VHH binders against q330m9. Designs and how they scored, part 14

Target 1, 357 residues: q330m9
Amino acid sequence: AEQEPKELLEMSTDTERLLEENDLRPLWEVEKDFGNQFGGFEADIWKWEDIQASIDAIERDVPIADLPPGFQRRVAVPVNTGYRNAISNTIYVGVQTVSPGETAPAHRHGANALRFTIDGSEDMKTVVAGEEFPMRDNDLITTPQWEWHDHVNDGDETAAWLDVLDLPLVLDSLNARNTFENHELDRQPVTKSQGYWESQYGRARPFEDTKEDGIPGPFEGNCAATPPYRFSWKDTLQTLRQRAENDDPDPHDGYSLSYVNPATGQPPLFPTMSFRAQLLQEETDPHFHNAVDAYFVIEGEGATHVGDDVLEWSERDIFVIPPDEIHHHDPDGEAILLGMTDRPVFEAFNFYAEAEP

## First folded at step 22 (VHH)

Design x01
Fold by ESMFold2, last read:
Structure x01 (fold): chain B 357 residues (1-357), chain A 124 residues (1-124)
Amino acid sequence: as target 1 above (357 residues)
Amino acid sequence: DVQLVESGGGLVQPGGSLRLSCVASGFTFSTYAMGWVRQAPGKGLEWVSVISSGGSTYYADSVKGRFAISRDNAKNTLYLQMNRLKPEDTAVYYCARTYTYKSGSERTIRFDYAGQGTQVTVSS
């Protein structure tokens, strides 16, 4: 129950007209409207079976070949009630499929993007910056800012993966245009053998006298560019298991690792978003923070308590926790989650806050 | 530690009114959704009404327009104003701490704690 000033109740229609004529608004009206541009974001969950059924229905009715040339990608997008274009006002999550013989044509853009493989195979590839990256289950593959990328299914089964982009932040919150370019070819030339990009960021790696730290394309900034890279599930799982055997779990996140920027060895993976894998073996302690958390369930099942809500999840479900909601996870036995957050934006502005109830 | 104590039940004639109260302790009342659940003689539990931590209210179809749920966070108290009571409203009414369980498009209301209940009897 927000009290309005009594002066507002006394403001005449002539005063309102004068303000409108001069493109002015009184402070108490603009303050009332701040923070309400997007409806109230809700804790919500999308079950894999519903996502899968919806994608299958889309494929039946609208094959990818029938889509307009700039949109030959079949993607179902989890949308929040409060923001009908994405899972949150800062993070876009999509579930993309590519059926046998299909190609999602090569393009590049300014928005940061990655692919997390749900149903993959050796013959389903994301091609990034000249290298073919086979999309194996639970691999994370970056398609960095301004690098050419296309998706090619030379296999016999439909592949599926998670797209994660900072698109709502870039387009809606920052009011920026997403610089975008289609490649002249549907499949970019393959100019590097598999493993090339990974080899550039090992402990033993190529040495050059001059450091290249420029930002690709027409962009500038203070953060190191994110390179093309594949984070293998095998290595990720091995690391999580080593942590579980040797370390104490974090009270809120369990045993976690960060998908770091390979060029720096440090989080965040992108300037706008960070990603983690979390192995949960027991109920976590409640906390809250002003950054959004979105999750994909890699393995297992359980529930997440978010304020008044309980989100019951199982493998391949997607769920979201709005800012400032008290939450904790309660796995049924053991579970592994992919965590996605806009926390880096808050940290860059000295705005991140976290607390326990 | 969680305690929910209902009061305000009694005998009332059809068309009458009652106001139920529930005093909560052992948790931060203002951050939880609360609700009323009832059990008629020989029947299972039936949800009646829920009020979210933010104050949004929800009602079962059978009581909508007749019952009003409210809360006073300063007093840790949940209320149910019951108007135009009918014989089919006869039940034990339980105050409950509730959650909305979400599984895809499905929404169900469940509770983790309930009080001892207060009897409401509507008879001629």
Scores: ipSAE 0.208, ipTM 0.674, lowest interface PAE 4.9, mean pLDDT 87
Fold by OpenDDE, fold request of step 23:
Structure x01 (fold): chain B 357 residues (1-357), chain A 124 residues (1-124)
Amino acid sequence: as target 1 above (357 residues)
Amino acid sequence: DVQLVESGGGLVQPGGSLRLSCVASGFTFSTYAMGWVRQAPGKGLEWVSVISSGGSTYYADSVKGRFAISRDNAKNTLYLQMNRLKPEDTAVYYCARTYTYKSGSERTIRFDYAGQGTQVTVSS
């Protein structure tokens, strides 16, 4: 919603010139412009039918082989009207498809990424850090920073999944340069057996001195690294159902499971992004926070009230809730959502704030 | 309970002006978009104007440049200044709590509560 511009105090032309010539601005102008670098951030929803139609059109017009190096991936990107680069200035969500026989070539980047499988099969693989991860429906697979990753579809059907990255946070919000590298091969060598990475973080696991711990690549920090890991939907759903049957729901999030960092056993999954499976059976209570919530509808239908808007969602829809908007969910029956949030960024710096209206 | 009470309607000659008011109660007025809808004799409901919780305004083409919607959150009051009134503006005007329903590219303005309405008659 375009807020009426606040009237600024008038200065003489000479004063304005003087300030401009010296790269100076008065405080009241600076304060007015703080927080307005990206334009409007609106609640919005992208319908699966539209996404699918769009990505099919892309496929028709641009073969994957004709895509430029580093972008040899077929992705439809939901973009917020004001921001235009992603669903938010902190989180990137894309819907990627890989047709039978296609390969998204191996590369790595500083950004954290994960894949949430929409249409998958055992023969659809995302290869991460030398291990082939099968992409079954609703599996969530991490692609940690600076880990080599490629995608291969050896199946008979088109694979589809969500790409979720913190790329906007780094490149736009923090105005940093991209750290990116293409692999010399289209497909990275498979150097790990299936299940290897999972085995590193089970209850029975190698002792610390035998673990490859640390932040991959040239990066430094204070946060625990996220390992390559596949969260199977089968297990996730089972746990989610147990929670729904035995526990009380959160008044805002329903029955929620966090995808925890396997290394720590706690959220967030990434230092910059937290992910949740949310089972909703009843209308939730309204609240607001300064973090962004993006959602993918795994199952069900319903609506989310966001400020002045009502987002009507169904299966495989994507929608986003801007910061500081009062919101609550109203499922029609039972629904399951994948929640994605940049809350960890705020928490890391003691900036997270939440309230009820 | 949500209540919306309209006032300010009446009989006016073409070219005249009226100011409608709507007093809201039973909810946090400042956090909702509000609007005016009207129903002319023999016609369906028509959106006239909407103002978001943030103060952004929308006007039907038929009233653009003539009507002005505003709100006073401190008074929980919605206003509609109607200038240069025309006979075709004759209708019952309702204050409404408003939402924009979004489904992809589709947008629909709806309301969940409306007042009893106030009659506006423009006649020579």
Scores: ipSAE 0.720, ipTM 0.869, lowest interface PAE 0.4, mean pLDDT 93
Fold by ESMFold2, fold request of step 23:
Structure x01 (fold): chain B 357 residues (1-357), chain A 124 residues (1-124)
Amino acid sequence: as target 1 above (357 residues)
Amino acid sequence: DVQLVESGGGLVQPGGSLRLSCVASGFTFSTYAMGWVRQAPGKGLEWVSVISSGGSTYYADSVKGRFAISRDNAKNTLYLQMNRLKPEDTAVYYCARTYTYKSGSERTIRFDYAGQGTQVTVSS
């Protein structure tokens, strides 16, 4: 058998013992593990037919009231083969359901979250920071850091939506386990009329309120807090259509709109994650970058080439593109994607990189 | 235009060995997965082996342990070392530029370009 060169190196037994007894390891033993902490992070796709069958089964078998202590949410979670609990090491995506008459109990946590409605109704509501937000198809609703939120279905049909959270980053990487509370009540008090949070942005405000910039809860930071907010699909689609009629598409992303933080008017929506709506009408040019991209297919069908893989998608499928993989999209005619990325984390580290092959 | 030119086929006795080569041109060879597909007389196409752009290798169960795929990116050349050949290995072997198509749990190897093929015949 061939012997690797490192197997010829010796440290004295006293040196090995001294390191071990003090919980130390020499760099040359640990350096091989950097960048290989997980198994292969792979391009992958979850088809809506399989997701739908799974969430229907969970809905039949597991009432929200029967869930064990913890988040108490009925969610099917796309997991990458290289991880145990999420689509990537930074972004969690899930498909949550709430049946007629159910309530997902009020809680709050340090992780930022949004809800992108898949099957909604006027009587299915996310309640956040005292306001009821009806969950209409393809609306994006924020339930930001440390705001009370619950989900109540007073309608007659099961609702479903996409959850996107920075949970793997916050809980696993940053180890922020003491940032969760349950509310005393399953349904938080409704203290604001519908439209209150939307009315606070993009309009005239009292002078004293324009200087207020507090971050909710025990947290401090250098980024403006993301407010509770609803981005209506009607307005988003109208803007996409205007862009397609008047502008040239981006070579890699098509006609792209960023869901900006309403308090600043600027991306990113959360300090850790950016979101975009992308209208694709033709095959895009390949590129690669060191941030993760995850996608939900809002409308249409097509394929995405990722390195050696081709992900064939259709409406409501979820797929993920690993860092540094050359990729491009090839829609069948016209398609609209919801894009999700941890790019803001990389930008905060001055570490974001992007190139064309 | 993409060109793939196979060579190295021939007649060989059962238990023998053969090495196939495929010279590629018209694209950046190092960034693509490459593979071998074969067609036995009167049968459809059968995947034999794939090597990713990063060097990971995959084999059909029928050839695993007997065949070895490799690539030389400096020479734009794909290889297939075929050992312990059996009469069942008789086929035209095609060099292909490949992708793994994923649709839910399904994984399918497809190609967009293939060469003209090289005949391998295993008989006494």
Scores: ipSAE 0.237, ipTM 0.689, lowest interface PAE 4.5, mean pLDDT 88

Design x01
Fold by ESMFold2, look of step 22:
Structure x01 (fold): chain B 357 residues (1-357), chain A 124 residues (1-124)
Amino acid sequence: as target 1 above (357 residues)
Amino acid sequence: DVQLVESGGGLVQPGGSLRLSCVASGFTFSTYAMGWVRQAPGKGLEWVSVISSGGSTYYADSVKGRFAISRDNAKNTLYLQMNRLKPEDTAVYYCARTYTYKSGSERTIRFDYAGQGTQVTVSS
């Protein structure tokens, strides 16, 4: 029972003009726009059949070679109603295709990126920091901050994968410029044997003390850099099955694995985003948090309850849960999800909050 | 063990008013949308009104302006205030726990639990 003010202070027209003339605004006018600059984020879902139909149309109409310089990727992008260019204001998700004989040219940027393979082959490769990474179904390959990367399809079938980037955070929220560079060559030189980057982070691995800060490019920071790395689906699935046989599930997330930074052995994978594979065998308990969760359905089907909404999903669907929405998952039998979150940003500022209803 | 118990039905003259109540148990009432659905004799179910967990309200065109849905989360109770009642409002009224189901662009309202109903009869 909050009392309403009987009378409100009003500024004169002359005072309003003086403020505007000097590029000043009173706090009470500016305060109204806090939290409303981007509109509200809504719980939403993109069905694979609709995504696939749209991508097939784009692939038919738009060869990569015809795209303008600096952005030569064919991608269908789920966009949230409350934000125009991405699934959220911090995480960008897209579905990219490369047809046989096409190359998405080499570039590098400040935003972190990964590729989660949907339809791959041995001859479809992401080339990162001198190594060719074949893109096999459900593998996760990092293309981290300021590392050269290109995508080359020397096979005979169209390849498709999920792109996940912190692009909206880096370029739209932070307003960073000159964080992007095209390579002189469309295909970067291959300077590492396949398996090189993986080999650097095993239980037996090279070790060398160094004085370098270790962060690539013009950037500085307090977090360990993320290396180029491939997380094989075979190993990931095997580990999920071991957890299901031996461990208790988390009440909210089921049996989950973090895609950790290989250099530290700890989450988050990127300073700005964490990723997990989640095996769900039963309905989870509700909770809410101020970080965004986005999901790609690796296997199975089910529903996710988000506030008053129910998102019914099946294999390869993409869905998003906005901040502060009470949610839980209800798989139909067994399902595996790829989870994506900007939680690390909130944790870096001691701002992360989570609760049960 | 979800339970919804309706009350407040009865016989009322045309133009009269009636207030339905629904007491909920077995779930966290404040986090769910709730609604009223009705069934006249020999007819199918008809949505009457829905109130979101946040308090936003929706009404069927046939009752808009005459009915008011509300909730008291402290008492786990859903209400329907029915004014200017007409003979066509005669039905069994059911309290329901509701959701908006989304699949791409499709949006539908469904329920997973409903009570046993309370009879409302409008006649002179």
Scores: ipSAE 0.252, ipTM 0.685, lowest interface PAE 4.0, mean pLDDT 87
Fold by ESMFold2, fold request of step 23:
Structure x01 (fold): chain B 357 residues (1-357), chain A 124 residues (1-124)
Amino acid sequence: as target 1 above (357 residues)
Amino acid sequence: DVQLVESGGGLVQPGGSLRLSCVASGFTFSTYAMGWVRQAPGKGLEWVSVISSGGSTYYADSVKGRFAISRDNAKNTLYLQMNRLKPEDTAVYYCARTYTYKSGSERTIRFDYAGQGTQVTVSS
């Protein structure tokens, strides 16, 4: 039986040993391995009913009061095959619930985070930096770097929200540590009237009263700090409707609004992640980009084509599009999506890229 | 104008080999998953094999180890090498453009286009 000739790159056992003894690798082996450190990143989808059933099972089996101190949070985390700790290697999305009468205890940490309300009520609050923010359906509330936050359900219905953080980027990709501190009280004192934080970022706003770089805690940086803030769904939806009545949609994204940093009036909301609301009324044109997109379906149903895959989604589903995959959205009628992306990381290095096939 | 044209079928004795080809036109071949589906006399359609746009391959249990799917993106051509053929492999073989539909935990392979088919007959 004849065998095909092989191309061989001859490197002696002695040479291999010398390299390994000195913690060196030849470039051609290193280049071959780049981009494969975390495994494949796949397009995937998590249906709300499956997420809900899983959280209900956790609540039945593990009462929140029985969890160790500091970990009393019921969260289901969508995980990617290529990265088993989160939806992607840069973005963490968790679905957290708080039952009637429960409190997720006050703490603060170095990572920026937000809460996107799924099932809210007037008696479900996120308290951030001394202000009680109501958690109404589809509101987005920031819990920014080094600000105290706790979550309080004084209502009679279970509340649910998305937690979105850049923890995979910080902890695993950058191999850093997230500084964390528990408050001595489970519920921080309320020291601001409702509406205080919103009032500080209008067109007329206070001048001065920031530290030199304006970044809370032991951290430093060049980006403006993100303040505590509530983006109401009512206002967001109204703006989307105005765009739909007056403008042409973007071929790839439909009618899109960015949740901007209130301190700058510009995206991104956080240095590492940006967020948008997208109103889709038509099938979009395909494109691809090197940043990841994750989505929560605020309203409607449809499908998203991602390379070889078709992700069929409906209201409250969560899905993810890996980098460099050709994709487009095909709503069934009208749909509204919350988009989440690590695009700001790529922009910081001047290598964000987007193209059409 | 998507077209898929199969060829390479014929009569072969048990234990023999055939190679099927499928020439594609009217779309960017390299960006799509492709597959083979077959229909035996009096039976429904049965998936045989799929190759992703990235080159990953999948096979039905009945053909694993005997069939090999491949693609040549420069020639817009899909191949199926069929070895150690058995009488139960007798069928019309269709080339198809495929997608994996995901809905929660469910995974379903569907196709939007298929060719006219090529007959493979394995008999003594």
Scores: ipSAE 0.285, ipTM 0.698, lowest interface PAE 3.5, mean pLDDT 86
Fold by OpenDDE, last read:
Structure x01 (fold): chain B 357 residues (1-357), chain A 124 residues (1-124)
Amino acid sequence: as target 1 above (357 residues)
Amino acid sequence: DVQLVESGGGLVQPGGSLRLSCVASGFTFSTYAMGWVRQAPGKGLEWVSVISSGGSTYYADSVKGRFAISRDNAKNTLYLQMNRLKPEDTAVYYCARTYTYKSGSERTIRFDYAGQGTQVTVSS
C-alpha cells in the first residue's frame, strides 16, 4: 500500500526550536526517514563471468601474504546498488579464492559464517574448531561464531567458495562491532579427527549432562548455537532428488531442503540466517515478504521476476531480492539454487511477514 | 485478460501539443512499470518513455524536455504529455507494460503487453 505522502504538518517556529534543542523530532518526520538509511536497496544480479574475472584479477594483483592481518582474504564482494558494503544490510556474500600452497590464516569473529564450495578438492581444507573439513564442490560448511578457522589449499588448483556472513546485521543494522581475534599461528592446531563434529550431532550422539548453553566465547543469548558442520552435497542432492520425485513442491520455493542446525534438527541453521537448497522445475507463484532472499545458482538457468525487474541468471550467478518486492522464479528447465535469507531475524521477534499479491 | 487502450492521438502542427492516455485493465496496474513506445513509418519500435511502479521516469534523448510521462494508479491510467512536437515525432504510439531485464550491469527494457496504438501525426 503506497503510503500516501503524509501532508507536512506545519509547526510553529517555537515548537521546531524546542524540539531541535532537545534532540526531539515529531513522529511524522521520523517515520518518513525510517527505512531510508541504506538508500535504494534494489534487486541485483552478479554474473559469474564478471565475478570470476574480478577475483582472478585480485588474485593476480594481491598475494594473500601481502594483505594486512585480519584481512588476509582474497574476496570479491557483490555490493548492492543502495547498500554498497554487501549484498544486503543483513547478509554478506563474498567469493573467496585460495591458490595452491596458500593459507588464509586462522582467526575468529563474532559473526557467523558459512562456506559454500564452488571449486573444491579433497586437498582444500577449511579448518574449523580444530577439525579439517574437506571442501568438495557444493559442500556447505559452517564456521560458527567465535570458532577458530583457517583455510589451506594443498591442492594443485585454485579453490573458490562463497563466504556468507551476518556481518552487515551486526555492523550496520545493529550498529555494533564485530568482535575479532587473530590466532597467534597461521594455522590453528588440528585437535579433532575428521568427522568429530559430525559425530556429536548424529542420531546416535553422546549424552552429556552439561548445563552449558553451548554459546561459545564472550557471547550470551537464548538461541541454540550452530556447531561446526559439513553438509555433503552428495547427500543433500540425493535427498533433494527424493523430494522432487516423491513430494509436492512449494508454490513459491519449489522443492526445497533446509540446512538445519545439527544441534536442534530444525531450521534455522544460524540464529540470523537460514539456508536452503531449492530445486525448481516450473515457474513459481509470486509472493513477497519482509525478509531478504539472496541466491547462488548451483545448477541451471532461468529468471527471477522482482517488482519491475527481471533477473536473468545462470550457473554460479548471485542475485538478491529486496524485502517487500513481489517476486517469483522462472527456471529454464531444471535449476538448483542455494537460498540465503535473514528470515530468522524477523521470526525471532515475531516480525516476519509473508503474503501473496 | 491484460488490456491496454490508448487514446489522444491526432494531427497537429509542428510546435503543437498532444496528451496521450492509456487505460489499463486485467492486472494490478500500480505494481508494474509502464511505458510508451512508438513506431514511425518505415522504422522499428523505439522506446519513448518509461515510468516505474515507484514513479521514476526515463526518457529517450529525442524527447527529453518535451515529453512527460505520468501515471494515475487510482484510474489505472498512463499519460504522455507531448509538447513542442516535431515532424519526426510522427508515429503510432503504444502503451506498454514494461520490465527491466538485468544481467550483471546490463539493463534492457522490454514489454510483454502493448495496446493497439494511437496515431500521432505532426505536419504542416
Scores: ipSAE 0.705, ipTM 0.863, lowest interface PAE 0.4, mean pLDDT 93

